# VH-VL binders against Sensor protein CitS (citS), part 2

Target 1, 196 residues: Sensor protein CitS (citS), of Halalkalibacterium halodurans (q9rc53r339to534)
Amino acid sequence: AQTHEFSNKLNTISGFLQLGKIDEAVDFIQKERKIQQEWIHFFIERVNDPTVSAVLLGKISQAQELGIDVDIDPSSQLLTPLQERQQELLVTMIGNLLENAFDALLASGIENKKIYISFTDMGDDFIFEVEDNGPGIPPQLMESIFEEGFSTKEGTHRGFGLALVKKAVHELGGAIFLEEGELGGACFVLTIPKHE

## First folded at step 3 (VH-VL)

Design A11 (from a3 with heavy chain T57K, light chain S28D; framework fv_spartalizumab)
Fold by ESMFold2-Fast, scan of step 3:
Structure A11 (fold): chain C 196 residues (1-196), chain A 121 residues (1-121), chain B 113 residues (1-113)
Amino acid sequence: as target 1 above (196 residues)
Amino acid sequence: EVQLVQSGAEVKKPGESLRISCKGSGGTFSSYWMHWVRQATGQGLEWMGNIIPYFGKANFDEKFKNRVTITADKSTSTAYMELSSLRSEDTAVYYCARAKTSGSYRAFDIWGQGTTVTVSS
Amino acid sequence: EIVLTQSPATLSLSPGERATLSCKSSQDVLYSSNNKNYLTWYQQKPGQAPRLLIYWASTRESGVPSRFSGSGSGTDFTFTISSLEAEDAATYYCQQYYSTPPTFGQGTKVEIK
């Protein structure tokens, strides 16, 4: 039910944004007590794809409910029109990378949970970065976390989302990398060719 | 702690191509965005583009996109900037600089010493 | 693109005097989500690379003397040298990275009489 409710809310927000109904979108979100007006204005200015905007707004709302502080780099932009398949797979990748960060932070037990997001499309590639301040991924596990059915020693069923990201990136001719980030946790960077 | 060391001065003719290197020493090179900024004689600073060295993926200011190529070799901790179809207006000092989070938390905190490029007939 | 306008073009002052430099942005560079102004100040001495002095409009970079300070928010910013020293003769640039591409002001040259 939560998945259905979430999808309905995203569709409503996406619909308002597609119609240029900023005030209606803001009013809807404010009644949910989840997102600030500033985020809506940011996405209208920086992201030309309503579906991508709706997904990111929904994930920011979800993070707030979970007590996670999300910061998006203000220089971020996605102004290049996406092909239908690129849009579908990018939405899937964004969702799964953010769910992975949420899960890592919630399992960590730290009090000040943070996620940093950055994305650009100024070059020949779309570059999307998600960084958290959780415990990170041990070097020994960095390759295995992208395998289907992977779970940590903590006994979770996590790992399916990252496997989906790897498949989506492969289909689009892109790449995904995992490093230790500047926030001390995991940093996932994905790249997708614009014109391939 | 990272230091940035650039290649030496260049003298070029119009229509030629330029290649400048920027080598990081000390610290982790691959995790920082490397930027290229130029300054014509007596003029202000102009951003050209950046690259994240680990992935070899670059961004460019649109005015340079057709002529500029930014690459990196993480094994040697070196970023490169190539500028083709040189014009006299490309005469400038070229700098590389790093930013930890591509402008989200900090500006350009470490700069190379600069490479003087003169384009003359 | 965001345009940064600096004034005055040149300041000629004596040692010990206060230098006040202005930088005005064509658009708001205050990011409400983290309440930070994405406005930076650099010092450039002749023949040298720029040196970071102030970021987030008012935060002084490590190792920068306390006589240098920044203030302002949104579109109007000020850089101050409280008591000018001979070594402060340089051109000072403001820069924004609120939006891509990052842009710089045209600079204010500070000269010692």
Scores: ipSAE 0.443, ipTM 0.743, lowest interface PAE 2.7, mean pLDDT 83

Design A12 (from a3 with heavy chain Y54S; framework fv_spartalizumab)
Fold by ESMFold2-Fast, scan of step 3:
Structure A12 (fold): chain C 196 residues (1-196), chain A 121 residues (1-121), chain B 113 residues (1-113)
Amino acid sequence: as target 1 above (196 residues)
Amino acid sequence: EVQLVQSGAEVKKPGESLRISCKGSGGTFSSYWMHWVRQATGQGLEWMGNIIPSFGTANFDEKFKNRVTITADKSTSTAYMELSSLRSEDTAVYYCARAKTSGSYRAFDIWGQGTTVTVSS
Amino acid sequence: EIVLTQSPATLSLSPGERATLSCKSSQSVLYSSNNKNYLTWYQQKPGQAPRLLIYWASTRESGVPSRFSGSGSGTDFTFTISSLEAEDAATYYCQQYYSTPPTFGQGTKVEIK
């Protein structure tokens, strides 16, 4: 269902959301196929920040053009208003985590490339999770991947983006965690306090 | 074999605080979401919140805001649920339950035995 | 929040009979992106914790007898016990994790005559 036509429609809706034109996005969706309408409607109902919605929709579109299947957990939500700096840095972190997942998957040669995204703001923190089914990160490299300029001669992950994510999340008083994912690849989790 | 063992029954007065523990044994504790679910006599199941120990953060249902605190101690494989300002309506059996993280079905596959809590004057 | 309605409230049946339980959701729990239904079924016997039987609406948990099955999609779900055994006397709950908070149905009590 990820076609050139779908990508173009998604970019149009992303544009409306980025401009804060929710009514225009809804009107456009009403003219689409049922599957596309239901998919895009998720973002309108579950994410109260148009900029975050636009970035996620844009990255999903990019992944689909690269032959990567993206699945966002349907229980995901981001309904608590973000402070200006939280929004700016979260957008940057999302972009860098997804780019790193794209790079890892494309270099892996895996036939069925998958990314899983989950986010919630139900507790005292914003939580954002990105997991891929790539080769993962060797345990001995888990600390060094967050150092500025890190990259292995043979590796597919770029450390500069992850160093930026670590700096950004620490500025917000949060943390980044790296786990071995259930999909067999890397699983990055961001936690950002909602206080203030 | 993964098991969850909860602390024993509690009898409390209105206005007091409740603290229940849930100790994991066997398998990996820190990589799973630990949930708290309660059940009042003759009523259905009600989700309260969850925590994943390796992330160091917890979620909870809005109706328990300012009353519930969910924590975990990874070193002892123990999750805790504290509920303050107790009311008679908090009388229930409290369960902890495990669910897997991303890429799984997120179903509650392992449950504690339950902790009976009675709040009465 | 998503409301799950179970019916009937009680079923009184004899060993060997088929039990059919319904669970209806106030909104779809079918996720079009992965075509999965975020619906589970649990068994709870008196004085015991719930036990997971079915996830993804139709997938049996490991160790669950084949007589238990789930079906349905979107808003309408069915749980079936093909041939009741005495040990199946319990209350059965459906639960969704499509939306947060996760919610449960009010339960269907299965009694053996």
Scores: ipSAE 0.518, ipTM 0.749, lowest interface PAE 2.2, mean pLDDT 82

Design A14 (from a3 with heavy chain I52N A58T; framework fv_spartalizumab)
Fold by ESMFold2-Fast, scan of step 3:
Structure A14 (fold): chain C 196 residues (1-196), chain A 121 residues (1-121), chain B 113 residues (1-113)
Amino acid sequence: as target 1 above (196 residues)
Amino acid sequence: EVQLVQSGAEVKKPGESLRISCKGSGGTFSSYWMHWVRQATGQGLEWMGNINPYFGTTNFDEKFKNRVTITADKSTSTAYMELSSLRSEDTAVYYCARAKTSGSYRAFDIWGQGTTVTVSS
Amino acid sequence: EIVLTQSPATLSLSPGERATLSCKSSQSVLYSSNNKNYLTWYQQKPGQAPRLLIYWASTRESGVPSRFSGSGSGTDFTFTISSLEAEDAATYYCQQYYSTPPTFGQGTKVEIK
């Protein structure tokens, strides 16, 4: 299955990074996806979890191939160690938030597609933000986007992404909500408490 | 010769402010988190906060958050810690220490020599 | 925050004897993804800054004599000096960096008789 195959590749990348084999990790990633070395070094220094780093790098590479410009806030960090379940769910949430942003931007057909990512663990919570410059979420749909099976006619996505994120964040005692961002599109903010 | 050198001892009165410097040499200053740890006379070690000198990102222990300011100047490889509204219980030796920013190693491997601060009336 | 409890408070031994120090954590500091314990041991002599001796619970810092060792996993950790020397008179602290804020134990003072 794709999920197993993807996990195996991430484990390989994580293994190289954990052993300090940065060049080998870069080479492996570049052969699978075209990721810039500057991103790899940023994540090694700013993100404690190799699996989270690998997922974010993979999503950045995917966005670039889709013609989407991705920026990460330079003050971002995730250095507090994640428990195994926190890691699993955070990876799932990151993946689904970014996939939803990709789908919205591609469906809109706007010429200058942008995503802004920010994350921090400086306070009592892990905070992860994804912001796009797409059309945003109509107010009447804000609650519906988190329901299981919600889908848009213009997209052929599974319709489970945001529902999965809501379930995952609630399992960790956190929250997900929409905020006003600076890019004019959807801005999803995810909060997860560090301590139970 | 990787070392951290701190500013000299201070004697302060209650209500005054303290500012300590910590200068790195012999290494890549911006590749490490700079931490501040204090030790009251005869007591254990207590973490106050840290800064990533490259990005300016700071973290604080909650009990110091309202009184502590931590800054860094990459051009001089120097970190600073300022503590305001001093009390007698702030009498302590203050240390800076570095920890590598990589996810696999976060021990405090290099420490400054310490700055003795006495707060008395 | 994670609380570290060290025992005994003071240990008085003669040169050549084995010193065994305990550090207990209020919650696990084992990170399952890399199978490492985020626990360190420091030595502090009077008038000096702490010195890193052991990281990852059992890995000896470069330049640290082989008589110093660490063991344990999860919540229970031990620091051992196999044969005490006069220069080992110091206070020893454990510290966790698994979760912010980093926290220290209260220390064990090792005295030479």
Scores: ipSAE 0.000, ipTM 0.429, lowest interface PAE 16.3, mean pLDDT 79

Design A15 (from a3 with light chain N34K K36N; framework fv_spartalizumab)
Fold by ESMFold2-Fast, scan of step 3:
Structure A15 (fold): chain C 196 residues (1-196), chain A 121 residues (1-121), chain B 113 residues (1-113)
Amino acid sequence: as target 1 above (196 residues)
Amino acid sequence: EVQLVQSGAEVKKPGESLRISCKGSGGTFSSYWMHWVRQATGQGLEWMGNIIPYFGTANFDEKFKNRVTITADKSTSTAYMELSSLRSEDTAVYYCARAKTSGSYRAFDIWGQGTTVTVSS
Amino acid sequence: EIVLTQSPATLSLSPGERATLSCKSSQSVLYSSKNNNYLTWYQQKPGQAPRLLIYWASTRESGVPSRFSGSGSGTDFTFTISSLEAEDAATYYCQQYYSTPPTFGQGTKVEIK
């Protein structure tokens, strides 16, 4: 319910941005205590796709409600236009990677929960990264984490998120892999080729 | 320690197709990226593509578009690279390599011995 | 695609001397959020597969002698062998995997006099 109501607000913001009504978008969010003006200015400057911006802003707001601190690499950018299918699948992958990080952090019981997001399109690929300070994933479990219904916290709620990410990355000819995180938790790196 | 063993040398004619195998032994094969890199005579190293065997997800360099196919068989711990419409410029040593499993997943720490391929009329 | 340019093409030195190799990237390979440069160095001896020496521009692979080191950030990278040994005669390649496709430099051949 809260998610549905918030999605409507994000659609309004996305609409203002698509029409070039930057001041109206900023004014609208000034009335939303859960979304800071600085985030909207960042996304207007650094992300050319309104749908991607709306999804990321929604996930940041959700994280804040859950007591999770989100930081975005200030050098992040997504300025190259996405093809329709790339956009649809990237939004799905972003959503599922962030939901997975939320679930891992909430299950961990860690007091200071943090997620670090980075994205770039400076090279031949779109690169998107999500890192958390949770318990991480042993390398030997890499294949299992992408199976439908697998959970990094065995015995808790099952998730389908990583399986959906695997399906989406396969369709786009991209790659997803796990790196050692600076925050001590899981770090998922997603690459999508610009060309086709 | 994980080892990668490649199939033997090949001599092909222009227009034919090439299929090279790379068999993993020791440790887990299917969970890590397997890459294909070639080295043409007198040239440097050139990445061709990769595959994560468990999912069958494969990627390739655009310059090999429509010619390269990368597959894997989890049950035999073997990755395959096929290259069609061979040209003399495809004469090279072909390597398979595994992505590092700790530290950086973008570096290649274990390499096959290489497969020498000669394309001549 | 990202182009890596190595220099010099060939370096001929005596045992005990310091070897310094350069690798320049056409665009930044620094992932600033992690402060990691996705720049790797490999050693290749004649008739052998490449051997990983350094990843993240400056992190030495396990089992690699301490005389090998890497430095640099963004677009300019250096690989150093502090005191050459006869067994170090090889071609050294830099590689980026900041973006797909991963690309390699043309190599620097280190010869021992």
Scores: ipSAE 0.007, ipTM 0.564, lowest interface PAE 9.3, mean pLDDT 80

Design A16 (from a3 with light chain Y31S; framework fv_spartalizumab)
Fold by ESMFold2-Fast, scan of step 3:
Structure A16 (fold): chain C 196 residues (1-196), chain A 121 residues (1-121), chain B 113 residues (1-113)
Amino acid sequence: as target 1 above (196 residues)
Amino acid sequence: EVQLVQSGAEVKKPGESLRISCKGSGGTFSSYWMHWVRQATGQGLEWMGNIIPYFGTANFDEKFKNRVTITADKSTSTAYMELSSLRSEDTAVYYCARAKTSGSYRAFDIWGQGTTVTVSS
Amino acid sequence: EIVLTQSPATLSLSPGERATLSCKSSQSVLSSSNNKNYLTWYQQKPGQAPRLLIYWASTRESGVPSRFSGSGSGTDFTFTISSLEAEDAATYYCQQYYSTPPTFGQGTKVEIK
């Protein structure tokens, strides 16, 4: 019931941002006190897509409830207009990458759980990065973790999140990479080409 | 307020086919795994298959091989399950259900109301 | 495929009593990669669809009363109703999704005397 109310609030915020009603969006959030004011100001200035903003704010709120510390690189921006297909798939990819980071951190037993997010559209590509300080991915599994139905043991369980991300990014002509991160855990980098 | 609404009861003869719909409302539909589960009188719950509507990727239990087709229409937020070559033992209540937001949860948090299917000669 | 066995088949109790239900798996449902048990509990009342109560063996779904709890790991799981209420009369199913296909136990029917 609380999750449903939270989603409704995010939709309302998204609606105000879509209409350029910044003061109304800020006032609504300030009254509800579920999302920190500084995050809202950041997204209003740095992210032009209201749906992407709403999803990221929702995930930040979820992380806080789970005891996970989230930092976003202050130079991050997403100002280039997204095509409808790009927006839908990017929202799906962001959601699944963050959910995978949450699951890894909660399972890890690590006391000080951290996620670092950065994104940019200053070049020819949209680039989105999610980094955690959980247990990393063993090198021998790096290529197989994106396969549909992947498990750490054959036939024992199925992973869906990363396979969804791989399908979505490939539909957009992009790629997903595992890189060495500064936090010591997994670092996923997503690239989506801008055509035109 | 997310809910799933299924099509109405079906009465079929052996050898016929059935098609059940499951319409989502009140939230995002296309990025969730939609599952089909049936329950014969007194038998318990039996998983049939699933689909993720955005990609159209469907999976099914091997015991239904060649008889089950699962599809989805993103524009109407509706998933479909078709079962062919019906037998009397296909008499059951058929449910659609949504899995929680990520693969790691793997729990069916929202269920349709069920569709009663009777197959008799 | 993984087989889940529930016991007892039927449990008849009075309001206020403690209900303890068992679910045993033919193989471990504990994930080595995220250390979670893929074991879920559902409540089904006559004429209704199942309702999610517990996932990851012991995590209570939002909105589910605190009297419902789950415990266990690997192959042996327990579902408990600490103080039974009249509205708790239902069949309770355990379900695994450690491996495909997901499978369900045969159910435990909880009756109020």
Scores: ipSAE 0.006, ipTM 0.446, lowest interface PAE 15.5, mean pLDDT 79

Design A17 (from a3 with light chain T100Y P102L; framework fv_spartalizumab)
Fold by ESMFold2-Fast, scan of step 3:
Structure A17 (fold): chain C 196 residues (1-196), chain A 121 residues (1-121), chain B 113 residues (1-113)
Amino acid sequence: as target 1 above (196 residues)
Amino acid sequence: EVQLVQSGAEVKKPGESLRISCKGSGGTFSSYWMHWVRQATGQGLEWMGNIIPYFGTANFDEKFKNRVTITADKSTSTAYMELSSLRSEDTAVYYCARAKTSGSYRAFDIWGQGTTVTVSS
Amino acid sequence: EIVLTQSPATLSLSPGERATLSCKSSQSVLYSSNNKNYLTWYQQKPGQAPRLLIYWASTRESGVPSRFSGSGSGTDFTFTISSLEAEDAATYYCQQYYSYPLTFGQGTKVEIK
């Protein structure tokens, strides 16, 4: 649960992938003993951006250590090249949405914690979805959070994370919304145009 | 419960364009994936594409690229599928369907009644 | 793309008999991460839209009679009607949602004698 050490591991994985050193990246990930070979093969075949792959693999590893089950929809893909700014902001948004889900689940006391992730880029936009089985967000706050990015915990960093996601998605010309998911918790969906 | 109601039957000539509507009612329309599926006479089902109405974001099967356009109007809770450069092979019943859960590619639990389209010269 | 092959094309049985329908996938639709099969079964009667019966290979949709069941994993799936009723005359389709594009089998027509 060391954020600095975790960041260093992601940088190492990202570095290997960016240099085309796939075998070295796979070896490093496997030695962490947290990530299954299915995830590695999925990301190599379905996600063409090394940095996004590294972040998602790192978050899956973090979730496993926290006792959280993560499912990524097998139809997910990100094959379209990202511009540098899109990649940077997308990584930030993914990180903040998943940290928000982790925090909500850990605070909930729920025994079987679950997160569902899906993403597609088949059309004109990149779509990313994160759903959890936590307590969700009160219905009276769902529209306020979506419209204004305001949190019930105004003085906490978790509240700032959601505001940062809204800001980042708007900067990319996209949109985000929140609803109650099938798992009973929060479901965040964001969309980003592939091109300007 | 959510219901999907489609526009009426169409008769078209080759080379013309088709526009079918699918109006949702009774629930949260805008945040669910809406899919378009067609079925030629005596044939199986063929997936065409999908859209999240809230965003207007759509995905297509590659074989319909350049001919299909999927859009949505959130204010009327209506999704649209347009198919251009019609051929006799496009004669089919066209369905809209909702995915079982929001943001999910799971089963199609709610279907429109279908729109019969005949393309003949 | 994933190709689904259904057999038989037509199945003719009497009321009360067991119907067994096959659906075979060109590649596995079992997702090892969550141990779920991304396969559904639909019923379609003439002039009607398809109706969802089974999702995740073996989970019955709410309101679907218990005589309908699904089984199998990976590439080989079976849909069973334990005791046919006259109203079960229809074409049954399997569908995968493991990979894009989403694909359907060509259907098995169940006829009641």
Scores: ipSAE 0.460, ipTM 0.746, lowest interface PAE 2.7, mean pLDDT 82

Design A18 (from a3 with light chain W56Y T100W; framework fv_spartalizumab)
Fold by ESMFold2-Fast, scan of step 3:
Structure A18 (fold): chain C 196 residues (1-196), chain A 121 residues (1-121), chain B 113 residues (1-113)
Amino acid sequence: as target 1 above (196 residues)
Amino acid sequence: EVQLVQSGAEVKKPGESLRISCKGSGGTFSSYWMHWVRQATGQGLEWMGNIIPYFGTANFDEKFKNRVTITADKSTSTAYMELSSLRSEDTAVYYCARAKTSGSYRAFDIWGQGTTVTVSS
Amino acid sequence: EIVLTQSPATLSLSPGERATLSCKSSQSVLYSSNNKNYLTWYQQKPGQAPRLLIYYASTRESGVPSRFSGSGSGTDFTFTISSLEAEDAATYYCQQYYSWPPTFGQGTKVEIK
């Protein structure tokens, strides 16, 4: 809910200025601008869909606000044009997968929360991966988490957005799987055929 | 613990096609990237392509795109690499190798034993 | 494509000596977002498949002896064996997966006298 990371950055800048450390304040601001510009440059060069880029940048910004570190694989790219329906559903799937990762990490109490993202279109399909370092999903629940209205905690969770992801993948003729990732948490991988 | 076992040595003539299998056992097969890498006698390693067996989704090096086909059969935990229009320079040892499909780390951590292929007239 | 150049072509050393191998990349493989170098080292003995030793330029794979280490950043990388054992006779390859397609160096052969 709060923009704690933004507030913390402003407090750091304010602290440097109050202590007369002008050069340190300038360096901190320039560092932030460079990091943000690098993300923007990456998406401009590697993602040929402004809507997908906007959603991913928005989610990265949200993750920063939540104290979650997001890393995108350097080989990632999405250069093949998306059909209108593919774009609509991919945006929905990205949003729901990342929101589920955020929720899992925030509920975990883990320090050093991490999300890994990878995407590619080098073959006949679009492939999208989202992995977190949270507690993961118990093996016996891996199929049921995609069901409408499923909850792992009565009264605590509402229906998972994963049911919406599964529906979207099915509509596009794609597939999704869930496994325990190398980071120790959940790893979702989905594919969407480039042409139908 | 995953083990990769490849099909046996092949002797081919120029213009023929090659099909090599790589069978996984002892662990998870379908959700990992399976890569194909070759090595000519006394030469370095050359990446050819990869596949996620679960989806059947394959990628290829641009150099091989017109003559390489990579497929997988989940029911037998086997990945296949087919190479058409063989030339003498395709003489090499062909390896399959597993890489992780998640995380920022993508090293080839488990390798098959290799398949020796000789292409000669 | 990124080209990796290894040197020397061969090293002939006695057991207990230090081996130092070089790998130079035509482009930086340092990813600024996570400050990691996407550079990997493999060992290959005659008649065998390659074995993963080091990834992210300096991280040892599980089960790899501590005498093997990697260092460097950007375009210049070093692989070191601090005290050679007879079993270390092999060809060592560097590899990148920073940029498509993945590429390997030509290898450095380490011979034990």
Scores: ipSAE 0.445, ipTM 0.720, lowest interface PAE 2.8, mean pLDDT 82

Design A20 (from a3 with heavy chain T101Y; framework fv_spartalizumab)
Fold by ESMFold2-Fast, scan of step 3:
Structure A20 (fold): chain C 196 residues (1-196), chain A 121 residues (1-121), chain B 113 residues (1-113)
Amino acid sequence: as target 1 above (196 residues)
Amino acid sequence: EVQLVQSGAEVKKPGESLRISCKGSGGTFSSYWMHWVRQATGQGLEWMGNIIPYFGTANFDEKFKNRVTITADKSTSTAYMELSSLRSEDTAVYYCARAKYSGSYRAFDIWGQGTTVTVSS
Amino acid sequence: EIVLTQSPATLSLSPGERATLSCKSSQSVLYSSNNKNYLTWYQQKPGQAPRLLIYWASTRESGVPSRFSGSGSGTDFTFTISSLEAEDAATYYCQQYYSTPPTFGQGTKVEIK
């Protein structure tokens, strides 16, 4: 029931950041009890893309509502300008990876649900990492999780999220890796070349 | 060759509860959706619900919502279906079945042998 | 819920004859994004569990004899046994899993004379 309101808030934040109205973006978010001031200051200093900032802030807000603790690596940065297509697909990939982490954690029944996010552009690639402390991915499912139509929720889930991520990263000449993370759950790493 | 073996026939009285087991062997059990389907006398095949054992996520048909419970034990590769408040209309053969490749194919490729349940006074 | 209607109710044929079974859906089970029909066919012999024969309307399950085939798209589906053998005497069910809950047709009983 709140999907339009949530999207509108993200658009407002993105708009203020795009116009360089940092103080207005901060003021708007401070009025929203769902988002901590520390997140806003971090994104203003560390992320030069307003759309990426808006999506991440929105997902952090959603996680808080779901009782999921989100931490971002303090060394994270995204200061290199994104090409339009890189931005569009990165936003889509971030959204789908975080939604998959939310679903896995909510299904797990663990008490202390955690997501760790890290990103950097200091090398030749944009690198984006999402890690959770859920049950992880069984080896038997590793091939199938990227197939179109795969779902762990029979008949109630779209089952396209990870397939979409794989297609998007392939279009950008990048790669997606499922690694063993420090939190004990799934750890997805995206690499996207800054230029080809 | 994956095989599903179900528990034996049950005879119950109205108002009682029943619990049927379905044990997998010959392959990885926990990563596939396990479904429960019944075939009542004079009726066709009727889907009851499912579970993916590794994640513990279960779904069920709305008509069974307050009577059916589906669980799984990964350590023993066994899925369970419990049905409470039994009525004579619950007399049926109950099957467990594995979904082929989980969500992508949406077809039941391996079936248990069935458990005959009779509910009579 | 999606309703599947099978016809005929009973089909009595001799060995070597062609059997043609129909299954009609109350709404399309074609998923446009992958161009697959989520319609399956099962064989059930007396006292046995159903056996998967065809999935995605026309894809034959591994180990299923080539005489069994499926065709159709959207709402109209056909299952064919090109040359009946005595062991094919059974009830055949169509099933959709385009949407939850999965539903089955009422079955077509194939009898061998």
Scores: ipSAE 0.006, ipTM 0.455, lowest interface PAE 14.4, mean pLDDT 79

